# VH-VL binders against TATA-box-binding protein (tbp): the designs that were tried, part 20

Target 1, 182 residues: TATA-box-binding protein (tbp), of Cenarchaeum symbiosum (o74045)
Amino acid sequence: MLDPRTRPRVVNVVSTSDLVQRVSAKKMAAMPCCMYDEAVYGGRCGYIKTPGMQGRVTVFISGKMISVGARSVRASFGQLHEARLHLVRNGAAGDCKIRPVVRNIVATVDAGRNVPIDRISSRMPGAVYDPGSFPGMILKGLDSCSFLVFASGKMVIAGAKSPDELRRSSFDLLTRLNNAGA
Below, E stands for the ipSAE of ESMFold2; O stands for the ipSAE of ESMFold2 at other seeds; V2 stands for 0.75 times the mean of E and O plus 0.25 times the DockQ between their complexes.

## First folded at step 10 (VH-VL; framework fv_disitamab)

Design y2 (from x1 with light chain D30E; at its last look DockQ between E and O 0.91; V2 from the best seeds 0.00; counts 0 for: pae E 3.9 > 2)
Fold by ESMFold2, look of step 10:
Structure y2 (fold): chain C 182 residues (1-182), chain A 117 residues (1-117), chain B 105 residues (1-105)
Amino acid sequence: as target 1 above (182 residues)
Amino acid sequence: EVQLVQSGAEVKKPGATVKISCKVSGYTFEDYYIHWVQQAPGKGLEWMGRVDPESGETWYNQKFKDKATITADKSTDTAYMELSSLRSEDTAVYFCARWEYYDFDYWGQGTLVTVSS
Amino acid sequence: DIQMTQSPSSVSASVGDRVTITCKASQDIENYVAWYQQKPGKAPKLLIYYASSLQSGVPSRFSGSGSGTDFTLTISSLQPEDFATYYCQQFYRLTFGGGTKVEIK
């Protein structure tokens, strides 16, 4: 009864990149749109947030960068590219190119109705459901994905590395739930 | 089809307040920031600020921080911008636009606000 | 910070002419430039993103090029409906160019 083509709603994309150089803490402390405090986290990183960013970029002194909070891969990579430009413009890093990599896509799916996870979990080999410990049913998905399914019909897909993988995993999840009697 | 539909033109006296609406359709309102852009008569485009419709978080161009208040109501898929203490210099067309991260891919039709005595 | 200098401010051209409009950033912004068309009394319309990628539904006579600091919008054969003002925009600090008015004789 569930529509396997229901589109998942992306709520967070984590991506990373490496400037392959050290970043100046002094310059980060002086930059606009950058929060850096050497008394916090040992001065190991700063956080860039600009008006265009949905989330933020963590910039480590080592040159590693993590983009979080974006709601699409396009935006997640955009945050890393914008952070690079911002660092170079303000002299915190030398001119460089980056190659962003998606690390995790988290998305939600809403069935629009209750799902009888207490009944169907026993018909799904590998499903983990212990409501005393955690209210949702946990499933292993395609590739690196995992699924959380709640009795309310709300579902979470985590661990996707691409939009295509997310779409395939969503289809797989909903099809498996239908086959189990949802 | 993605659409941003703004409220109609307003004529206001100096010192008044106006609230412009921007109702979206054709996509999930919470997934994209809504930005506001001013175009004074015969002038170019100037960014004013934006809102995250999911959280209500805002960011303003410093030029407009004491003039504009931007909000979003995700129950009605509508963003708002309120302009306070209107002066003749505030006469302009005001646009809402959807941020696709690098660019604005969809725009509202614009709302003319005229401030006159 | 980064500014966008757009030239010319105005151009007069005949139908069928090739028209080029330039936009210069004060610092290297790679290819993160968008171009918009605004007809009188209407909202801006996205033409080009990523400096050279054509937005869906935009006629193929429009093209964009450039990287780094220098960007161009080209109309290969000007049509009567192309009378408009054209704006460049860079995503860093959400800055628009000053505009180029294209007048058809």
Scores: ipSAE 0.292, ipTM 0.751, lowest interface PAE 3.9, mean pLDDT 90
Fold by ESMFold2 at other seeds, look of step 10:
Structure y2 (fold): chain C 182 residues (1-182), chain A 117 residues (1-117), chain B 105 residues (1-105)
Amino acid sequence: as target 1 above (182 residues)
Amino acid sequence: EVQLVQSGAEVKKPGATVKISCKVSGYTFEDYYIHWVQQAPGKGLEWMGRVDPESGETWYNQKFKDKATITADKSTDTAYMELSSLRSEDTAVYFCARWEYYDFDYWGQGTLVTVSS
Amino acid sequence: DIQMTQSPSSVSASVGDRVTITCKASQDIENYVAWYQQKPGKAPKLLIYYASSLQSGVPSRFSGSGSGTDFTLTISSLQPEDFATYYCQQFYRLTFGGGTKVEIK
């Protein structure tokens, strides 16, 4: 009943990179578009958000950076590159190059109808459905992916490390739901 | 196919208000920021501000923060920019554009606002 | 803030000419430059992003180069449809160059 080729909608990409140097907390505290608060996370990081960013970049004093909240891999990597440029321009880091890496892609699939997870969960080996603890049915997918399926027909795919892995995992999820009588 | 369709040209008197619409189609409205760009007659392009259609959060170029109010209505897939207290120097073409990180890949056709003294 | 200085402000050229337009940033912005074409009464159209990557559907006679502070847009053999104004743009603070008008000689 579900179309296995339904395209998932990416809602969050987490990516990381490393400046391979320490970052000046003092400079971060003084520069625009950057929030640094020593009371947060022991003063070990600041947060960069610019007009172009969908999410933000966490910058650790160690030089590690985490991009969150972007809605595509291109935007997620763009946030890291923009943060690096911002840090270098404001003297918080020395000139460097980075190699961004995707860590997690979260996407949604909407069936457009209710899905009888209370009925089909018993037909799916490995499915976890405990509504007292969590209202959705939890499934393991391909590689590092996991699936959340809600009675409303909303579904979440998490843990993909690439757009291709996300596409394959989405197809797998919808096929398995169809086979279980969704 | 991605489209950004803006409302039609406006002629206004000084002191008036105008609200320009930018309706999107061909993609999920909430996934991309909508930016606004001013082009005064015979002049180049100048960034004005943007909205996150998902949250309604805005960011303005300081030059325009007291002139423009940018909003989004995700129920109609439409972004808006309201220009208040119009002056003759506000006469320009106003574009909406989709932000694809690093660049603007799709633009509205532009809305000419003419403010006559 | 990073300034983008575009030159020349206009170029008078003939069909078949090689045209080069430059854009200079006041600080190193690596390769984060886009180029747009705008015809009178029309919206800008993205030609090149990331300094040298050609947007889909753009003719191969357009090319971009440069890194750091100096960037160029080149039209290898000017065609009648290429008479337009060209803008560079950097992403960091969403700043456009002043534009270069390419006119028929």
Scores: ipSAE 0.437, ipTM 0.792, lowest interface PAE 2.8, mean pLDDT 90
ESMFold2 (binder alone), look of step 10: mean pLDDT 91; pTM 0.910

Design y3 (from x1 with light chain V33L A34N; at its last look DockQ between E and O 0.06; V2 from the best seeds 0.00; counts 0 for: pae E 10.9 > 2, placed apart)
Fold by ESMFold2 at other seeds, look of step 10:
Structure y3 (fold): chain C 182 residues (1-182), chain A 117 residues (1-117), chain B 105 residues (1-105)
Amino acid sequence: as target 1 above (182 residues)
Amino acid sequence: EVQLVQSGAEVKKPGATVKISCKVSGYTFEDYYIHWVQQAPGKGLEWMGRVDPESGETWYNQKFKDKATITADKSTDTAYMELSSLRSEDTAVYFCARWEYYDFDYWGQGTLVTVSS
Amino acid sequence: DIQMTQSPSSVSASVGDRVTITCKASQDIDNYLNWYQQKPGKAPKLLIYYASSLQSGVPSRFSGSGSGTDFTLTISSLQPEDFATYYCQQFYRLTFGGGTKVEIK
């Protein structure tokens, strides 16, 4: 039996926030740790990566920001806060409070053994398994989540909007696999 | 309706301490910075500092960093400013104000602190 | 720190007069400047944000202009309720100008 309490490992978090003010393109172009080129993407955004970031932050001239590449919600929000501070310190934006929002969490689960997806896929409603096209079984999960399950027992959960949703989705996935005879 | 309600006027002797409260209502306290502004009698407005009620992070005007201590209590939706070692020059009206993204959109009514022997 | 120099410190004017008030910043603040009105015994009230955008409910006789370091507030036809003190404020690092008192002649 698979252990439904197996802890998912977060590999990527996408989060956003809004400065609700325009950001100075001229000052972004002059900032350290910032890539901005007016000829690229019509000059609509720049990219901030400071030494402390696991990933990076995209900053749009409109004031919208996207954090990618962090491996936890805390780190993802930290990237947005650090980008805000960097913009403020370099005069590209005024002092303001941001309110980060999680958009997507991607995590992995390892069953610790092989899973006979070729045998059990027919017993799982809504499962899509066509090994000629894709080696994994595809399932829909709770809310916004989707699952990929590989014969090796490695699994991917994508689309979670919170750590709690991720935990519930992981438990749901492993329980459904057990019920199908995994 | 957004409201910032400050504590009442204070009369203090030199060397004393005063703590002014600013209770907010009509919005989520954690979502906006709270700033403090001094106005001495017959004088203009002077920014003193601000607090992020969510994290407790503060930023002070250097002139006031040894005079004022700004805090927030999110369990009571109240910001505070404590003034220490009061002198006659600290006699002023003190305002709290909500900072949206680029302006002060709501202000408290002001608190008069009078320092006299 | 960014200093804001506001002038004049006081102006004496009659109802119907055009009044102009200036602020000069010690460094480039783009258009990150607000104007506030304060009447005696009251808290300040926002008039203009982002140098030239009129706050909701503020009469159209108020206007703001400028960018970079030089900014102007204009009252096109002074009314009795406009006798007050006016402050500019830059919001990069939150500094007020010294104020301009508009008084009845």
Scores: ipSAE 0.072, ipTM 0.620, lowest interface PAE 6.1, mean pLDDT 89
Fold by ESMFold2, look of step 10:
Structure y3 (fold): chain C 182 residues (1-182), chain A 117 residues (1-117), chain B 105 residues (1-105)
Amino acid sequence: as target 1 above (182 residues)
Amino acid sequence: EVQLVQSGAEVKKPGATVKISCKVSGYTFEDYYIHWVQQAPGKGLEWMGRVDPESGETWYNQKFKDKATITADKSTDTAYMELSSLRSEDTAVYFCARWEYYDFDYWGQGTLVTVSS
Amino acid sequence: DIQMTQSPSSVSASVGDRVTITCKASQDIDNYLNWYQQKPGKAPKLLIYYASSLQSGVPSRFSGSGSGTDFTLTISSLQPEDFATYYCQQFYRLTFGGGTKVEIK
């Protein structure tokens, strides 16, 4: 039996914020820790990665920002705040406040053993399993969450918008797998 | 529960190398960066660089980029820092620390490296 | 680069005193500032992150304030265990202030 209380391991948090102003492409091209190339996406964005970042921040010339690759909500919001500071320090954006929003939390759960998804997929309503197309079983969870379950016992939970939603979704997933004979 | 345990003090001659270890327990090693901080005698704290234990990616303070080599071994949950071509000015306490994006929330106990002839 | 200037470099105080330590950044760093306490022979210990957020387990006599370029750490009633060196840290480029030693009078 799988332990439904197994803590999911957060591997990626996507968060967004808006500077509500144009960002200088010229200044981004000159900044340290920033990659900007006019040939990429027609010059519409740059990428900021500083020494403290787990992931990176995409900064659009429109002022929109996307944080990816952080392993917690705290770190994801921190990347957006640090990107703002970096842009302001280098003159690429004016002084501003941002209000970060979580868009997606992706986490993994490891069962520590194989899971017979080829046997149990037909016993789980709404499951999608087509191994010729994708090696994992796909399930819908609570709220906006989706689950990927692999025969190895590795599992992915995506679409959570908070740590509490992630915890509930992990419990739901593992309970449903147990009930299906995992 | 979270612990960072560093290797013991070292006495080295000028020109030698030293490799300091930082063994982690109480959390998933791959989830957090490990940073290294120098504290020379009578001086403050100075950041040296960091490693992502998951990917092995490193980032260095320019001051230390030719002095330090930072690595991680996720099979043993251990980060390392190697200091090369030691000089007397490299005499310091060296700390490893876990970065919880905003701050260093857990630190190793420090490793004194003394460089003398 | 962003320079961090702490003041004073040392302060002599008695148990029960209110102690104020300042940290000044050469550029606007919003509230991206941490405070650490370090006792002799020990590793630094996080006190305050994000300028004013108190770390878990840190006594409420410690407080932080400020934003932009000027930041303050306050110990409202100094205790015997508070005699230590205090460091501010700007965490965009991971730079530390020079430290403030709080000594018993």
Scores: ipSAE 0.007, ipTM 0.541, lowest interface PAE 10.9, mean pLDDT 88
ESMFold2 (binder alone), look of step 10: mean pLDDT 91; pTM 0.912

Design y4 (from x1 with heavy chain W99Y Y101W; at its last look DockQ between E and O 0.05; V2 from the best seeds 0.00; counts 0 for: pae E 10.1 > 2, placed apart)
Fold by ESMFold2, look of step 10:
Structure y4 (fold): chain C 182 residues (1-182), chain A 117 residues (1-117), chain B 105 residues (1-105)
Amino acid sequence: as target 1 above (182 residues)
Amino acid sequence: EVQLVQSGAEVKKPGATVKISCKVSGYTFEDYYIHWVQQAPGKGLEWMGRVDPESGETWYNQKFKDKATITADKSTDTAYMELSSLRSEDTAVYFCARYEWYDFDYWGQGTLVTVSS
Amino acid sequence: DIQMTQSPSSVSASVGDRVTITCKASQDIDNYVAWYQQKPGKAPKLLIYYASSLQSGVPSRFSGSGSGTDFTLTISSLQPEDFATYYCQQFYRLTFGGGTKVEIK
């Protein structure tokens, strides 16, 4: 049987914030650690990646920012704060305060063995398994979470808005798999 | 318990190469960057560079880009830093550290590299 | 790029004293400062992150404050184990301050 207390491993955190002001395209095009190309996405955004960032921050001309690629909430919020500082220091935005918000936590769980998803999917209400289209079984979980379960025993949890929600969803997933005969 | 354990002290002659290891335990190696910091005798701390153990991607302080080569081996949960063309000025303690959102929360014990003729 | 100027370079103090260490950044770095303690022959140990947040397991006699360019580490009542060198650090270029040695008076 699968251990429902297996700790999920966070792979990606998506967070957002808003500078509540327009960002200078001219300054972004000239900034170090910033990739901006008017031909890409109609010139609506640039990408900031500094030495301290695990991932990167997308900065829209509108002032919206999206942090991706960080492996913790702290790191994800840190990327947004650093992007704000970088924009202000280089004159692309006026001084401001931001309040980052978690949008999505993606994590993996490894069962350590194969899981017979072709056999158990029929025993799980709401499960979607069509190997001709996608090799994994798709499940809905608690609140905003969803699950992908692969025959190899690798699993993905997406949609959590907090570490606590992630832990509860992981426990739910593994318990439901056990009850279905995994 | 998170732990970073470095290889032992080294005594080298000018022109030699040294490779320092940093083995981690107590967490998933791929989840956190490993950074390297130099401390020359009687001096403060100076950042050298880092590696992303997940991808192998590196980023170096310009001062050290021709001196240090930083790598990671996921199969052994070990990061490495190789210092080439050693000079007496490279005599220092070298630390590895785990990066956690604007700070280094766990450090290796340090490796003294002494370069003398 | 961003210089961190730490003062004083050393402090002579007695057990029970209040010790204050300052760190000044050459540019605005918001509250993205960490403080470390290093004892002779040992690795640095994180004390404070985000300028004022205590790391887990750090005694409450340590506190940090400041934002922008001026930052302060305070030890409210110095203990024998607190004689060490203290470093501030900023995140953008991962630059450390020059250090402050806290010595027995």
Scores: ipSAE 0.007, ipTM 0.530, lowest interface PAE 10.1, mean pLDDT 87
Fold by ESMFold2 at other seeds, look of step 10:
Structure y4 (fold): chain C 182 residues (1-182), chain A 117 residues (1-117), chain B 105 residues (1-105)
Amino acid sequence: as target 1 above (182 residues)
Amino acid sequence: EVQLVQSGAEVKKPGATVKISCKVSGYTFEDYYIHWVQQAPGKGLEWMGRVDPESGETWYNQKFKDKATITADKSTDTAYMELSSLRSEDTAVYFCARYEWYDFDYWGQGTLVTVSS
Amino acid sequence: DIQMTQSPSSVSASVGDRVTITCKASQDIDNYVAWYQQKPGKAPKLLIYYASSLQSGVPSRFSGSGSGTDFTLTISSLQPEDFATYYCQQFYRLTFGGGTKVEIK
């Protein structure tokens, strides 16, 4: 039987924030640790990556920002705050306060053994398993989460909006697998 | 109604310290920066610095970084600016103001600080 | 960072006159300029933001124009309550112009 308390490992957090102002394309093009090229996406955005970031921050001319590649919510929000500070210090944006929000958490769970997805997929409502198209079972979870479950026992949880939702979804997934005969 | 209410006028001797308060009402204190602006007698406006009431983060005009200390107390919805080692050139009206992304949309009434022997 | 040069420093004008005040930024600041009115003994009052947008409750005789480095505040027909000092401000580093005193001729 699978342990429903197996801790998911976060591999990516997507978060966003809004500067509520237009960002200067000219200033972004000239500032360090920023890649901006008008030929990319019609000049609608640039990318900030400092040496301390796990991922990067996309900054749109509209003032919207997207943080990707961080392995925790704290690190993801930290990237947005650092990007704001970098833009303000280099004159690409006016001084402003941001309020980051989590958009997506992707995590992995390893059962530590094989899972008989070929046997149990028919017992799980809404499960999609077509090994000719994709080797894993696809399942909808709690709230906004989706699951990928592989016969090896490797699993992916995507779509969580908070660490608490992620933990609840992981517990739900493993419990449902057990109830289906995993 | 959004209001910023400052503490009253102060008369101080050279070398003293003064702490000016700016109590806000009519909005969530943590949601907006509070800035401080100096106006010397008969002179223009000069930005001094600001605080983020949520985090306590500050940003100072280099001219004032060794003169002013700006803080916020979110339990009382009050921002403060402390001026240390007062000299006669510190005689001025000091304003607090709320920052609305592009501009200062609400201001305190001003606090006159007079430094004299 | 960015300096704001405001001119003139003073204007003598009569009720009904058109008054024009300018600010020049040392660098391109897009439209991120605000204009304030200040009467003696009072706090500044926001008139114009984003170079040309009127703040709520500001009479239509006030207008702002310009972009990039050169900005203008215009009072189309001066009224008695408009005698005051006017300031521009850029928001990137929050510097003010030196002020323009509009006084009775």
Scores: ipSAE 0.020, ipTM 0.576, lowest interface PAE 7.9, mean pLDDT 89
ESMFold2 (binder alone), look of step 10: mean pLDDT 91; pTM 0.927

Design y5 (from x1 with light chain L94Y; at its last look DockQ between E and O 0.05; V2 from the best seeds 0.00; counts 0 for: pae E 10.9 > 2, placed apart)
Fold by ESMFold2, look of step 10:
Structure y5 (fold): chain C 182 residues (1-182), chain A 117 residues (1-117), chain B 105 residues (1-105)
Amino acid sequence: as target 1 above (182 residues)
Amino acid sequence: EVQLVQSGAEVKKPGATVKISCKVSGYTFEDYYIHWVQQAPGKGLEWMGRVDPESGETWYNQKFKDKATITADKSTDTAYMELSSLRSEDTAVYFCARWEYYDFDYWGQGTLVTVSS
Amino acid sequence: DIQMTQSPSSVSASVGDRVTITCKASQDIDNYVAWYQQKPGKAPKLLIYYASSLQSGVPSRFSGSGSGTDFTLTISSLQPEDFATYYCQQFYRYTFGGGTKVEIK
């Protein structure tokens, strides 16, 4: 049997925040660690990546920001706060306070063994498994989560809005696989 | 349970090289930066540099760029710091620490390196 | 680079006293400061992150405040086990303050 308490490995966290002001495109184009090009993405955003970031922050001229590529919620929020600081220090935005929000957590789980998805998919309500189209089994999970399960025992959990939701979804997935005969 | 366990104390002669290990457990090694911090006798903490265990990319404090080489081996969940051309002023306790993107939440126990004639 | 000026370098206080330790950053670092406690021969221990958030398992007598350039760590009622050196640190360049040794009478 699979261990339902196997900890998922977070591979990406998406979080957002709002500066509640427009950001100067001219200043973004000129500032270090920022890529802005009017010809790219309609000139709607720039991308900030400072040396301390694993990922990057997309900054829209509307003031919306998206953090991607961080491997924890704390790190994802840290990227948004760093981007805010960078924009303010370089004059691209006025002083402002942000409230970061988690939008998506993507994580992996590795069973460490094969999972017989061809045999168990018929026993799992709502499972989609069509190996001619896609080699993995697709499941809906708790709340906003979805699962991909591969015969190798590698699994992907996407759509969690918090670490607690991710943990519960991982437990749910592994329990459901066990009940189906994994 | 998150743990960072460092290799034991070293006594070296001037000009020698030392390599300190920091083995992690209780979390996925690739998910967090590993930093190294020097504490000379009677002195405060000084940041030396960090590595991303996922990619191997490093960033150093300029003071230590020609002294320290920081690496990570994800096959053994171990970070390393090598100090070269040791001098008496390199005598210090060296800590590894895990960075949670705005703080060091877990630390190794420290490794004393003594450089004496 | 960003300098962190920590004061005082040492304080001696009685059990039950309120102790305040300050750090000043050379430029605005928003809330990117952490506070650590270090006892002799031991690794530092995280007390407070993001200026004011208390780390799990840390007694509530510890608190952090401030933003921008001026930050404080407060021990509301000093206990004998609080004898230690305390360090602030900023995230942007990972610079530590010089430390504050707290002695209990």
Scores: ipSAE 0.008, ipTM 0.500, lowest interface PAE 10.9, mean pLDDT 88
Fold by ESMFold2 at other seeds, look of step 10:
Structure y5 (fold): chain C 182 residues (1-182), chain A 117 residues (1-117), chain B 105 residues (1-105)
Amino acid sequence: as target 1 above (182 residues)
Amino acid sequence: EVQLVQSGAEVKKPGATVKISCKVSGYTFEDYYIHWVQQAPGKGLEWMGRVDPESGETWYNQKFKDKATITADKSTDTAYMELSSLRSEDTAVYFCARWEYYDFDYWGQGTLVTVSS
Amino acid sequence: DIQMTQSPSSVSASVGDRVTITCKASQDIDNYVAWYQQKPGKAPKLLIYYASSLQSGVPSRFSGSGSGTDFTLTISSLQPEDFATYYCQQFYRYTFGGGTKVEIK
């Protein structure tokens, strides 16, 4: 029986924020930690990556920012705050306060054993399992979450908007698997 | 709705310290920067620095970096500015103000600090 | 640092006059200029933000224009309550202009 309290491991957090101002393309091009080229992507964004970032931040000329690749909400918001600091200190943006928002959390759960998805998929309403097309079982979860469950016992939870939603969705997934005979 | 209420006037001797408070109401304190602006007698407005009440991050005008210490206490929704080693040149009205996207939309009433022997 | 040079420093005017105040920034600041009115003993009051956007509750006789480095505040028909000091401000480093005192003639 799977332990429904198993903590999911966060592997990616996408968060966004808005500087509510235009960002200077010329100043971004001059920044040491920024990769910007007017000939690439129509000149509408640059990328900031520093040694302290787990991932990176995309900065649009419109002032919108996207953080990807962080393994926690705190780290994801930290990337946006660090990007803001670099933009302001280099004069690419005026001083501003940002209000980061979580857009997506992707996490894994490892059962530590095989899960008989070929046997249990027929007993789970809404499950999609076609091993000829895709080796995992696909489930809809709570709110905005989706699940992938592989026979190896590896599982993926995607679409959570908060750590609490992620935890509830993980509990729901493991409970539903147990009820189906996992 | 939004209000910034500052502590009262102060009279200090040279070399003393003063701490001015700016209590906010009508909005979530942590959502906006709080700035401090000096106006010496008969002079214009001069930006001194600001604090992010959420993180405590500060940024100072270089002129005031060794004079002013700006803080925020999010448990009481109050920003503070401490002025150290007061001199007669520090005699001024000091305003706190909230930064919106492009401007200062709300101001405190001002605090007069007078430094005299 | 971005400096804001405001002119004139003082204007003597009568009720009904058109008053024009200018600010020059030491470098291009796009449209990121605000204008404030301040009466003696009072805190400044926002009039114009983003160079030309009128703040709520501000009379339509106030208008702002300009972009880049040159900005103008205009009072189309001066009223008794408009005798005050006016300041421009740039948003990148919060620097104010030196002020323009509008005095009764």
Scores: ipSAE 0.177, ipTM 0.694, lowest interface PAE 4.8, mean pLDDT 90
ESMFold2 (binder alone), look of step 10: mean pLDDT 91; pTM 0.923

